VH-VL binders against q8ixk2r445to577. Designs and how they scored, part 69

Target 1, 133 residues: q8ixk2r445to577
Amino acid sequence: FFGMLQNKGLTDYCFDYNPPDENQIVGHQVILYLCHGMGQNQFFEYTSQKEIRYNTHQPEGCIAVEAGMDTLIMHLCEETAPENQKFILQEDGSLFHEQSKKCVQAARKESSDSFVPLLRDCTNSDHQKWFFK

## First folded at step 3 (VH-VL)

Design k6 (framework fv_recaticimab)
Fold by ESMFold2-Fast, scan of step 3:
Structure k6 (fold): chain C 133 residues (1-133), chain A 120 residues (1-120), chain B 112 residues (1-112)
Amino acid sequence: as target 1 above (133 residues)
Amino acid sequence: QVQLVQSGAEVKKPGASVKVSCKASGYTFTGYYMHWVRQAPGQGLEWMGYINPDSGGTKYHQNFQDRVTMTRDTSISTAYMELSRLRSDDTAVYYCARVRYSGSYPFDYWGQGTTVTVSS
Amino acid sequence: DIVMSQSPSSLSASVGDRVTITCKSSQSVLYSSNNKNYLAWYQQKPGKSPKLLIYWASTRESGVPDRFSGSGSGTDFTLTISSLQPEDFATYYCQQYYSTPTFGQGTKLEIK
């Protein structure tokens, strides 16, 4: 699968990654932004190694969660996918981060009106359900 | 043994399209990305784009994005690169090359190259 | 794109010589989280496809003779051939795979 990774509960929002330039692919937080259907920074690939890969401008970008954190950040993809880069897209639409035993949830960024994907305890909330469009 | 075997040389007129094939053997085709790199006569290497044979996902360099299409057929372990609206400066040797599935790796095996000549 | 620059553009040498080729990237290709340099070296003989020699700046590909070595980190890299053999006359390219792949312009190694 590849395409826009859209939230079922926050229905107009998609995974989005907008690095400062194509040569600075690492270290920035993945955000949620209005789905625009134009590709670019909203096109992701889900691989058989359970990676969520950013291929629009940065072919080697892989979403990761650092130990003790709940934010999704862009890392370089590695030869063997490390556990912090593995997400299981389940049949119910849950995006399960196996290393932490938590699910990716659409959430409001602290003290702002913007939205981000965050790790949270798994629930049956539509804010934790994702699909490729 | 790993092999990437490309289709034969092509001679095309300006404005035509060319489709080059790259047949893989000796490894799991869907386990490696397939990239395309070209080399004009006497010049260096220029990256064009890639396809993930597992998903069908592609990425093209902006210089080729409006004219290139990369596809694959997993039933015969073959990748294709089609370049349209050919110009004389598209005369080059076109290579397919594989990259480990993670994507963060160099080109470890290359096809033999396909010479494409564009002239009237 | 990250720009790769090689020097020299050409080099004349004799069998048995020690040869050094340098490569510079316009920005660092060192990934601090794993401490790896995303830099490779290729050899291309006339009429043939490129052949991978070295990756991660200093790791030799399987089957590559130990007279080939790579070194450097960040933005400055070197390929060394400790004792040239007749089969080593070729064009050598550096390549970064930190972002969208880019190659140096090549260094042609010729018989003196």
Scores: ipSAE 0.008, ipTM 0.673, lowest interface PAE 8.0, mean pLDDT 87

Design k7 (framework fv_recaticimab)
Fold by ESMFold2-Fast, scan of step 3:
Structure k7 (fold): chain C 133 residues (1-133), chain A 120 residues (1-120), chain B 112 residues (1-112)
Amino acid sequence: as target 1 above (133 residues)
Amino acid sequence: QVQLVQSGAEVKKPGASVKVSCKASGYTFTGYYMHWVRQAPGQGLEWMGYINPNTGGTKYHQNFQDRVTMTRDTSISTAYMELSRLRSDDTAVYYCARVRYSGSYPFDYWGQGTTVTVSS
Amino acid sequence: DIVMSQSPSSLSASVGDRVTITCKSSQSVLYSSNNKNYLAWYQQKPGKSPKLLIYWASTRESGVPDRFSGSGSGTDFTLTISSLQPEDFATYYCQQYYSTPTFGQGTKLEIK
């Protein structure tokens, strides 16, 4: 799959990656923002290696979760996907992060009016259900 | 060649703060995480936390969350670890160590260590 | 945190001996999806920083002599030195990186 990765519970919000410096695409947090339908900073690809790739810039970025963290960070893609970059998109729309055994949930960022995807214990919440549009 | 060079030994009173530096060379500083690990005299290794030099993002072990601050200065490829409200049981050698940017990996290069002595 | 336990705490041996050090984790550090054990071994000499010897339980770091080998899976791991050399007298630590990093308490290898 490829397209805008939208949340079922937080219905108007999509995965968004818009780093301050486009020449340095790695190391910044993935956010959620209102779906604009134009691709670009909201265009992701789910690969056969269980990666969520950001294909807008070169070199390509892959979403990862750093050890002990619950936030999604952009890393460089590798020829063989490392475990911290692997997500299982399940039939029910859950994004299961294999290494941590947790699910990606849409959540409000503390002390902010913005939203971010975070790792949480897996539940049947619509805030943990994602689909490509 | 990869090198991590740490600041010199410190002697502090209980209640004081200490700030240890770790200067990296021989690789792209922002391409690897910098972790901090300490070792009390005659004891094992204890992980304290890490910093992502690219973003400044940090993760601290729960035992240190209220007292530790990790920062970096990318212009001089240097990471810092500040530990506040020092106690006698904070007496240890403090190491910085490098971890690969992507994936879960072991510590492949270590600094020489900084001895911090907390004495009343 | 995952608790790492090493045995023995100290070991006396002679040059040329085969020595084994064991490490046990409180829960599995084997990730079933990639079949990798997130386990490393380090060597530390007095007054020096630790040096990485082995990672992924059995993969030798570049430049590490082939007399060092790692084995085991899940919760039980072993470091073996097949023919002990004078420079091998040191303290050895196991470390898991499956979750928040934790280390064993160390095994001090001493001259007999």
Scores: ipSAE 0.007, ipTM 0.540, lowest interface PAE 14.1, mean pLDDT 85

Design k8 (framework fv_recaticimab)
Fold by ESMFold2-Fast, scan of step 3:
Structure k8 (fold): chain C 133 residues (1-133), chain A 120 residues (1-120), chain B 112 residues (1-112)
Amino acid sequence: as target 1 above (133 residues)
Amino acid sequence: QVQLVQSGAEVKKPGASVKVSCKASGYTFTGYYMHWVRQAPGQGLEWMGYINPNSGYTKYHQNFQDRVTMTRDTSISTAYMELSRLRSDDTAVYYCARVRYSGSYPFDYWGQGTTVTVSS
Amino acid sequence: DIVMSQSPSSLSASVGDRVTITCKSSQSVLYSSNNKNYLAWYQQKPGKSPKLLIYWASTRESGVPDRFSGSGSGTDFTLTISSLQPEDFATYYCQQYYSTPTFGQGTKLEIK
């Protein structure tokens, strides 16, 4: 699978990564933004190692969650995917983070109108359902 | 055996375009990224960009984004690099080189190079 | 871009000599999560393409003689040839793959 990773509940929003420095892609938070078919910032690949890869910048970035955190951040991809970079895209559209045993949810960022993907306890909410478009 | 075989030397006038090919054999073409690196006479190596042969996705260095196009044809395991609006300082040897799909690896195999000369 | 600087730009040596080439990066190429240095060394002979010698700063590529070794971490790296052979006279390049790939300017190793 590859393309825009769109939320079922927040229907117009997609995973988006637009780092401020194109030569340093690591360390910034993944956001949600209105889906558009134009920008490389919304193109992701889901791999057989259960990684969500961002191929816009060299080297390739892989979405990860650091221990004890709930935000998705960009890390460097590894030859063998570490546990913090593994997400199981389930048949019901849930995106399950194996290491934390939580699900990725579209959520409103505090004190703003912006949205971000966050780890939350798994539910059947459409805000936790994702698909490639 | 892994091989990357590039097209022959080109002589172009300023303002023209050049398209270089790189034919892969001896491995699964879609399992590795194909990068392009150039080397001007007597100078070092300069990265231009890459293509993911499986998806067709490309990433170009900012210095080349307005003039370079990278494509591939999976049916013949061949990658292409087209550079337009050529200038005299584009005179260089152009290499294709592969990188493991994991993306965080060096260039383990290189093509033999294609000399592109831009002169009046 | 991360800037790579090599020294010396050229050196003359004799067969059997121990040779060292240094490479410095403008910022660290050590990735803290996996403790790997994203640094490679290449050999290039006149009219030929570069050949990978070392990656992860110190891992020797398959088929590369054990007289070639890499060391260093963070921003400072060295390539060592323990006993120079006739076929080793070439230009050597360091390369970082931590960010957008960049190369050092090269070190030309010539016969004394």
Scores: ipSAE 0.015, ipTM 0.680, lowest interface PAE 8.2, mean pLDDT 87

Design k9 (framework fv_recaticimab)
Fold by ESMFold2-Fast, scan of step 3:
Structure k9 (fold): chain C 133 residues (1-133), chain A 120 residues (1-120), chain B 112 residues (1-112)
Amino acid sequence: as target 1 above (133 residues)
Amino acid sequence: QVQLVQSGAEVKKPGASVKVSCKASGYTFTGYYMHWVRQAPGQGLEWMGYINPNSGSTKYHQNFQDRVTMTRDTSISTAYMELSRLRSDDTAVYYCARVRYSGSYPFDYWGQGTTVTVSS
Amino acid sequence: DIVMSQSPSSLSASVGDRVTITCKSSQSVLYSSNNKNYLAWYQQKPGKSPKLLIYWASTRESGVPDRFSGSGSGTDFTLTISSLQPEDFATYYCQQYYSTPTFGQGTKLEIK
């Protein structure tokens, strides 16, 4: 799968990565933003290694969650996908983070009107359901 | 054996377009990114961009973004780089080179190069 | 873009000599999370495509002779050829792959 990774509950929002320096793609948080349908900062690839890759830059970035955190951060992809970069896209649309055993949920960023993907206990909420467009 | 075989030399006039091909064999074409790098006579190497052959997604260097188009045809394991509105300073050898999918890697195999000469 | 600077631009040497080429990046290409330097070295002979010699700053590519070695970390890197052979006369390039790929200007190794 590849394309815009859109939320079923927040129907107008897609995964988005817009680092301050496009040549330095690592270390910043993945956000949710209005889907624009043009790819670019919203274009991701789901790989056979269960990675969510950001293909807009080289070196390619891979979404990861650091131990003890609930935010999705861009890391450099590794030769063998580490556990913190593995997400299982399940048949019901949930994105299950293997290492933490939690699901990715569309959530409001605290102290803001903006939205971000966060790890939360798995539920049947449409805010935890994702699909590639 | 891994091979990247490029199309033959081209001579073009200013304002024309050129389309260079790169045919891959000996590996899974969709498992590696294909990059394009050029080298002007007596000069160093300049990265132009890449294509993900699996998805068709591309990234171009800002210097080429308005004139370059990279495509691929998975049925014949061939990548293409088209450069439009040619100028005399586009005279160079154009290389395709592959990069591994599994993380950030250098260019491990290169095509033989395609010489493009732009002159009146 | 990360700027790569090589020195010297050219050097003359004899078969059997030890040769050192240096490469500096405008910012660190060391990724702290995996402790790897995203730096490669290439050899290019006249009329031929570049050939990968070394990656991760110090790992030799398969089939590359032991006389080639890479060292350094962060922003300062070195390629060493311990005992030059006739087939080693070529232009050498360093390249970073930490971000958008950039190359050094090249070092031309000539027969003395």
Scores: ipSAE 0.009, ipTM 0.677, lowest interface PAE 8.4, mean pLDDT 87

Design n1 (framework fv_axatilimab)
Fold by ESMFold2-Fast, scan of step 3:
Parts: C-alpha cells; structure tokens; sequence
Structure n1 (fold): chain C 133 residues (1-133), chain A 120 residues (1-120), chain B 107 residues (1-107)
C-alpha cells in the first residue's frame, strides 16, 4: 500500500511532510494538509516491516513516536525497524502504534486551524481511520 | 493460474556458491504489491526464511545469513535469483520460492521446491 | 528475533476428531501470523493468514484464532486428507520465523 494517506473523518486531509529545510528532513512533525493529489510531500508507503515510509528524499524517512510522546516525528529508516516505527494498519482503517497501544487520530493543533496526526486511545471514530488513495 | 518453479544444481561442493532461479507465471513483479521470497527446509526439519524481494526492488535478508545471500529480480523474464556463498553440508535442504502479496505478506503460492545437497 | 513455539510437536487423531494446534510468539505480533499445511514430499500450502482469515479455497473446517502472543489453529472435524504437518509463521517483523511444526498422524 502506497499513496496519499487520507483520513476518513477529516476527508479533505492527508498525511503531509514538508520540513522547513530540505537539507534536514529528519526530526520534524508530520502534519495533515489538504489533499492535493500530486504525491510529493503527501506520498507515503506502508512497508512489510510495518513502517510508514517517506521516500521523497534520500536517505529515506520513517515515521516514529518517541516514548511518552503523542506526536508523529520523521526519523531515519533503519535496516531493522525499531518498535517505535511500527504501525499496524487494520482492516477497519485504524493505524495502531503497537509500542504505545494507541491509535493515530486526526486532531486540531492547539490554538490554530491546522491539523496533525496524534496518538490517542483507540476509539471507533472516523478520525482514527485511514486509507491510501 | 499462478505457478512458481525453482531451478539450480542438485549437488554443490563445500565452499562453492549456490545460484537458484525462481521462474514464475500468472503474475508479474512489475505489478504493485507483488513480491517473492525464498524459504528452505533441511531434511526432517522446520522451515527457515531466507530472503524477500518486492516489485519496488526492496530486499530483505535473514540476518544470520545476510553476508552470504543476494536476491535479485529480472522483471521482464519473470525470474527471481537467490545466490548463497560458501556452502556447507548444513545448508543441505529443499529450497522453495513463494509469492507474497503486499499488505498480506504471507506466502500464498509456493513452488514445488528443489533439493540441494552439499557434500564433497 | 521473534521465537515461534509450536505445540504439540505431534499428535494422533481419528477422522472426525477436533484437532487444536497452538503457536506462541516470544513477543506481540499483532495478528501477523500465517498457518501452513505440508504433506510429505510436497510444498507447504497457505491455510490462514492475519491469524484468522481463511485463504480462498480452504475448507471451512479450518479456523484460526488468538491475538497478541498466543494463536490457535483448529480443525473442527478431521478428514483423511488433513493428516499432514502444520506450521505457524510470524510476518510481523524481519526475520520472518516459523514454528517447529506439528505432525498430525492417524491414530
């Protein structure tokens, strides 16, 4: 599975990674942005190691969540995926972060009109359901 | 109908390099999500995974054998090739190739297997 | 590496019996588990993937259950063609690992 990773509840929004500096693609938060259909910063691949990979730059980036945090951060992909980079895409569309036992939810960024994916307790909300387009 | 078939030498001497070819039909490795893996089984023993290759040329190797294994594909010929260096009698096994569908990642269709004996 | 422990290593059963085979992973594998059937001299055949999803063409007497680290293959009413060796396999993490196998023998 690859493509734009779109939210079922926040239907116009896709995973987006657009770091301020193209020479520093690691360490920034993954955001949600209006789906534009052009791939680029919204193109992700779900791998056999259960990674959400960003292949637009070299070296390739993999989404991770650090212990105790709820934000999705771009890290360097490793030859053997660490547990903090593993997401289980369920048949119902939920993205389950196994290390934390939480689900990825589309959420409004505090005090703004911007949206971000965050780890939350798993619910059956459409805001926790994702699919590749 | 999907079929896979392994080919290669039946007898290999210790220290030699083994080259096995998986030839398949009924699907293509140019198709999004498709992959092929190699699995072996020594006589009377359990299955052991060796390597996977996918449509996008992603490659994965068993870490215990990684420095000995190379997997490659020729999409136009519908072939996947596995090379294993420095063969030893303990590498005597039936070698299988099998199809993987991206997302499922299970081995859904297997070749018949080819027996490789390593002895002097 | 994830260790897959399969039990029992062998069992004897009669046609019509209910057969249960267990597979335990050394860590949570989030249902990324497959079950294969292998008859003597033949390649393995996929029965079940994603712990409980029956492969197309596989008889409904086969079922898979479990979650986390503990998984079970059940054959509800054993048929003559079901005498074989069964293997579980995790595909949650590389390297992919198989259980030791369970040989289902005629009683």
Amino acid sequence: as target 1 above (133 residues)
Amino acid sequence: EVTLKESGPALVKPTQTLTLTCTFSGFSLSTYGMGVGWIRQPPGKALEWLANIYWNDDKYYNPSLKNRLTISKDTSKNQVVLTMTNMDPVDTATYYCARIKYGDWAFDIWGQGTMVTVSS
Amino acid sequence: DIQMTQSPSSLSASVGDRVTITCRASQDISNYLAWYQQKPGKAPKLLIYAASTLQSGVPSRFSGSGSGTDYTLTISSLQPEDFATYYCQQYYSYPYTFGGGTKVEIK
Scores: ipSAE 0.008, ipTM 0.661, lowest interface PAE 8.8, mean pLDDT 88

Design n10 (framework fv_axatilimab)
Fold by ESMFold2-Fast, scan of step 3:
Structure n10 (fold): chain C 133 residues (1-133), chain A 121 residues (1-121), chain B 107 residues (1-107)
Amino acid sequence: as target 1 above (133 residues)
Amino acid sequence: EVTLKESGPALVKPTQTLTLTCTFSGFSLSTYGMGVGWIRQPPGKALEWLANIYWNDDKYYNPSLKNRLTISKDTSKNQVVLTMTNMDPVDTATYYCAHSRYDEYGAFDIWGQGTMVTVSS
Amino acid sequence: DIQMTQSPSSLSASVGDRVTITCRASQDISNYLAWYQQKPGKAPKLLIYAASTLQSGVPSRFSGSGSGTDYTLTISSLQPEDFATYYCQQYYSYPYTFGGGTKVEIK
């Protein structure tokens, strides 16, 4: 699966990664932004190792959640996916983060009406349902 | 458990300022994402949102009433205060405070019992 | 401001009936919609948030559906305690706005 990773409930929004410096892609938070259909910062790949890869820039980034945190951040991909980088895309569209036992949810960013993906307790909410477009 | 309770005067004269206090327990307004809102309901009418305040002191007001409303918090006392200036008989309503979250849960999940405010000479 | 229109404004139903209430937003609210139940003289009670997520402790006969601008609250088998006024609310953008309410009355 690859493409724009769009939210079912927050229908106009997609996973977006726009690092401040294209040569320093690690350590910044993944955001949600209006889907533009042009790929680029919104183009992700879901791999057989259950990674969500950001392949727009080199080196390739993999979305991760650090222990005890709820924000999705960009890490470097590893030859074998570590547990904090594994997300199970389930048949109902939920993204289940194996290490934390939580689901990825579209949520408001604390400083504005902008949106970010966060780990939350799993529910049947459409804000926790994702699909590749 | 989360509980909220409104307090303030039951009777206000036209042109006076209304001050309502919401006292809560079971959460802290210093915790990320936590908020408290004020909603009113005139007798026999629909609900109307007035204002929200959040853990980070962000404040939002209904634009139709913005020049009349001030919301503030005292995190150490677990209180949120709403003031409304220049009261008019049309402001007669039951006033509620309610718990909300800034993130996904902008809905009001736990409500106070409400306090009736009558504006009359 | 986002206008919320509820229909019907009132309905009469019998215990055991399936009841549906609709709420239409003047613009796309991306499922940032809540449903409340209010009984006379009491504060509203949250039933559903995020358009379809049932609040903890709310009976499973209540369900929410819809997307974009059109949303529905369904009570699959009306019980005596369900006679109340129901309100929808959008929390997509400020100001938060409520529908006009739907009164569910005994037939």
Scores: ipSAE 0.015, ipTM 0.663, lowest interface PAE 7.4, mean pLDDT 87

Design n11 (framework fv_axatilimab)
Fold by ESMFold2-Fast, scan of step 3:
Structure n11 (fold): chain C 133 residues (1-133), chain A 121 residues (1-121), chain B 107 residues (1-107)
Amino acid sequence: as target 1 above (133 residues)
Amino acid sequence: EVTLKESGPALVKPTQTLTLTCTFSGFSLSTYGMGVGWIRQPPGKALEWLANIYWNDDKYYNPSLKNRLTISKDTSKNQVVLTMTNMDPVDTATYYCARQTYGDLYYMDVWGQGTMVTVSS
Amino acid sequence: DIQMTQSPSSLSASVGDRVTITCRASQDISNYLAWYQQKPGKAPKLLIYAASTLQSGVPSRFSGSGSGTDYTLTISSLQPEDFATYYCQQYYSYPYTFGGGTKVEIK
């Protein structure tokens, strides 16, 4: 799959990565933003290695979750995908992070009126269902 | 510092098209994350959201009025235009434009003063 | 569409009173709720967003609370300038919808 990764429950919001410095693309949190399809920050590739790639930059970025954390962070892609960069897009639209046994959920960022994808216990919530548009 | 001002006709005849312009200052619709929306309020009644437009030209319309509404922007002039076709006396209202922050803040943080539009023969 | 129900539609109060206005959404809106104040002949003014966050410059006597489907706006000690109509609005999903308004009148 390639395109904008949109949330079913939080309608009109998509995965978005807008690094503050184009020469340093790693270490920043992935956010959710109104889907616009312009520029490069909302286009992702879901790969056969179960990666979510930010492929508009060279070297390519890969979404990861660090041990003990719930936030999705941009890291450099590896030749062989490490476990923290693997997400299973399931038939029901759930995006399952196998290393943590948790699902990606659209959530409000604490103390702000902005949205982020976070790891949460898996439920049947539409806020945990994603699709490429 | 941030200001918005509505302009357009005070009187519209039934079946005519209404065109309203929102002119703003203190921000730009070329700025990532900025948007402008339109809201109306019939005399003595509640507020009704009509449409939003964003810096990237994304547009959202109230489904109950979608076939009558068109929203557009002219970024170089700091203007947003709302067009509403086939006006009816029930469309008599004060029309407001308001700023909102795309993706960060979805509420209307700064409102224009409003412009009263009366629809009568 | 998400329906927003405000109660009461009007109330009479005196300066110094504690005023509570309620807003109920037809579905969970996850705190994506704003409160506006509107004085006669004037545009609405944002008071609170994200259900409980006070807009800069708004007096601390205003507060918002609630979660899920049920939200409240409280004015802890009503002042003369607070006599107005108050509206809640959900911005959880399009179309944006407003409550019917609560008119706070001088007793």
Scores: ipSAE 0.006, ipTM 0.545, lowest interface PAE 12.4, mean pLDDT 85

Design n12 (framework fv_axatilimab)
Fold by ESMFold2-Fast, scan of step 3:
Structure n12 (fold): chain C 133 residues (1-133), chain A 121 residues (1-121), chain B 107 residues (1-107)
Amino acid sequence: as target 1 above (133 residues)
Amino acid sequence: EVTLKESGPALVKPTQTLTLTCTFSGFSLSTYGMGVGWIRQPPGKALEWLANIYWNDDKYYNPSLKNRLTISKDTSKNQVVLTMTNMDPVDTATYYCARAKFGELSYFDYWGQGTMVTVSS
Amino acid sequence: DIQMTQSPSSLSASVGDRVTITCRASQDISNYLAWYQQKPGKAPKLLIYAASTLQSGVPSRFSGSGSGTDYTLTISSLQPEDFATYYCQQYYSYPYTFGGGTKVEIK
């Protein structure tokens, strides 16, 4: 699977990553932004190692969740994917983070109009359902 | 609290270059996803987008005016500057700067009060 | 460029009325649409973005709807402070374009 990773519940929002410094692609939070259909900062690949890979920059980035956190952060991809970078894309569109046993949910960033993907307890909510476009 | 304020000359002669400065507070152009844009409005007419600049120094210009426009930022001073060459009486308008939110495709959530620029000989 | 057509250009209404303003794009803009309110002599103020998301602090009587090429701004019960000119803006593609405006004036 590859393309723009769109949320079923938050109608036109996609995974988005555009760091403030092109020479430093890691360490920043993945956000949700209106899907523009042009790939670029919204182009991701779901790999056989269960990674969500950001392929528009070198070195390639992989989405991870640090222990005890609920935010999705860009890390460097490893030769063998570490457990914090593994997401199981399920048949119903749920994106399950196996290490934490939580699901990726489209959520409003506290006290703002912005949206971000966060780990939350798994539910049948459309805000936890994702598909590649 | 987010504020923006435009400054520049109120009167410009035809063929001269206009330079407008937007000074802002309550946010930084070093913040991921943030930008500042310029929009103008001739008296009694609709709004017209001119240019945007973003935190990563990406710049976008209205193609109809691209040859005349330059946008730049000074992040340390919280300022964005728009330069427009070869001014003509039809460029008489109120010029606004506004915060562009969020990322490359943006709406404008906070606006300056606007500065009226009259182009006349 | 994407052309944005607003209708009507002006309308007269009374306090308490339900007002609807339409914005039509020359091509599909996938909900990349914002609505602004502008009072005489003042800067525009953001009301709605992403076609239907209400900006913080904007009264709930304002709502946005639509998809594809056709979008509507609705004021469910017009208040005295709502007499203003309203503009739509697409931000799907550069250059960003605004509608011609709809002036809501006292009947």
Scores: ipSAE 0.000, ipTM 0.533, lowest interface PAE 15.3, mean pLDDT 85

Design n13 (framework fv_axatilimab)
Fold by ESMFold2-Fast, scan of step 3:
Structure n13 (fold): chain C 133 residues (1-133), chain A 121 residues (1-121), chain B 107 residues (1-107)
Amino acid sequence: as target 1 above (133 residues)
Amino acid sequence: EVTLKESGPALVKPTQTLTLTCTFSGFSLSTYGMGVGWIRQPPGKALEWLANIYWNDDKYYNPSLKNRLTISKDTSKNQVVLTMTNMDPVDTATYYCARTYLGDYEYFQHWGQGTMVTVSS
Amino acid sequence: DIQMTQSPSSLSASVGDRVTITCRASQDISNYLAWYQQKPGKAPKLLIYAASTLQSGVPSRFSGSGSGTDYTLTISSLQPEDFATYYCQQYYSYPYTFGGGTKVEIK
């Protein structure tokens, strides 16, 4: 699957990655932003290695979560996906991070009305359900 | 021990500006993630959130009242101040300040005792 | 804004009764829900946060459950000190909104 990765509960919001410098594509947090339907910074690919790839920049970025953390950060893709870059897109739309045993949830950004994807305990919430548009 | 206490006038005339001060102890607004909010409750009615201020001076206001509200802090004095313009009798309520933290902890764990503000001529 | 609807607005109960109060959000709030207890003339007291986590020092007879848009506060065996008004609050999105309250009165 590929396209804009949209939240079922927060229906107007999509995964978005817009690094401040195109030469520094790694280390910044993935955010949620209003879906614009044009791809670009909202275009992601779900791969056979269970990666969420950001193919807009070179080298390609892959979403990762560091051990003990809950934020989704852009890392460089590796030839063999490390465990912290693997997300299982489940039949119910849940995006399960096997290494942490947590699910990706649309959540409020700290001290803001803006939204970000974060790891949270898995629930049956529509805010934890995602689909490619 | 965390304590918060509201202070301000008990009686305000219509069209006047209300200024309330929250003085606290047992925590600092220099601490990462720390915040203080204001909530009001008209007699016999539900709670209504007004505004939050955080350690980094980020401010959030209830959109229905945003044009009337200003929140500020003085970290060195352990005080948060709420100002509300153009008071009306419908603004008669008990006003509370409460401690909060950012992110997953934006519920109100510790509350002041509340201060009753009556708006009448 | 997210509307929070509590039911019932009031209920009458006896000591020892099981009491259930419900709170419905107009949108999914992903368990960002708190429950408060308020006694007459007093400030609200936090009972539960994150829908089901009991605040330290709160008696175990209080429990919270639910997910998505529908949440419940349960008091398994009502005690004399539990007669109060209970409020739910969502803190998923600004502006934070509270339910209308549920007054638990002596039967």
Scores: ipSAE 0.000, ipTM 0.564, lowest interface PAE 11.9, mean pLDDT 87

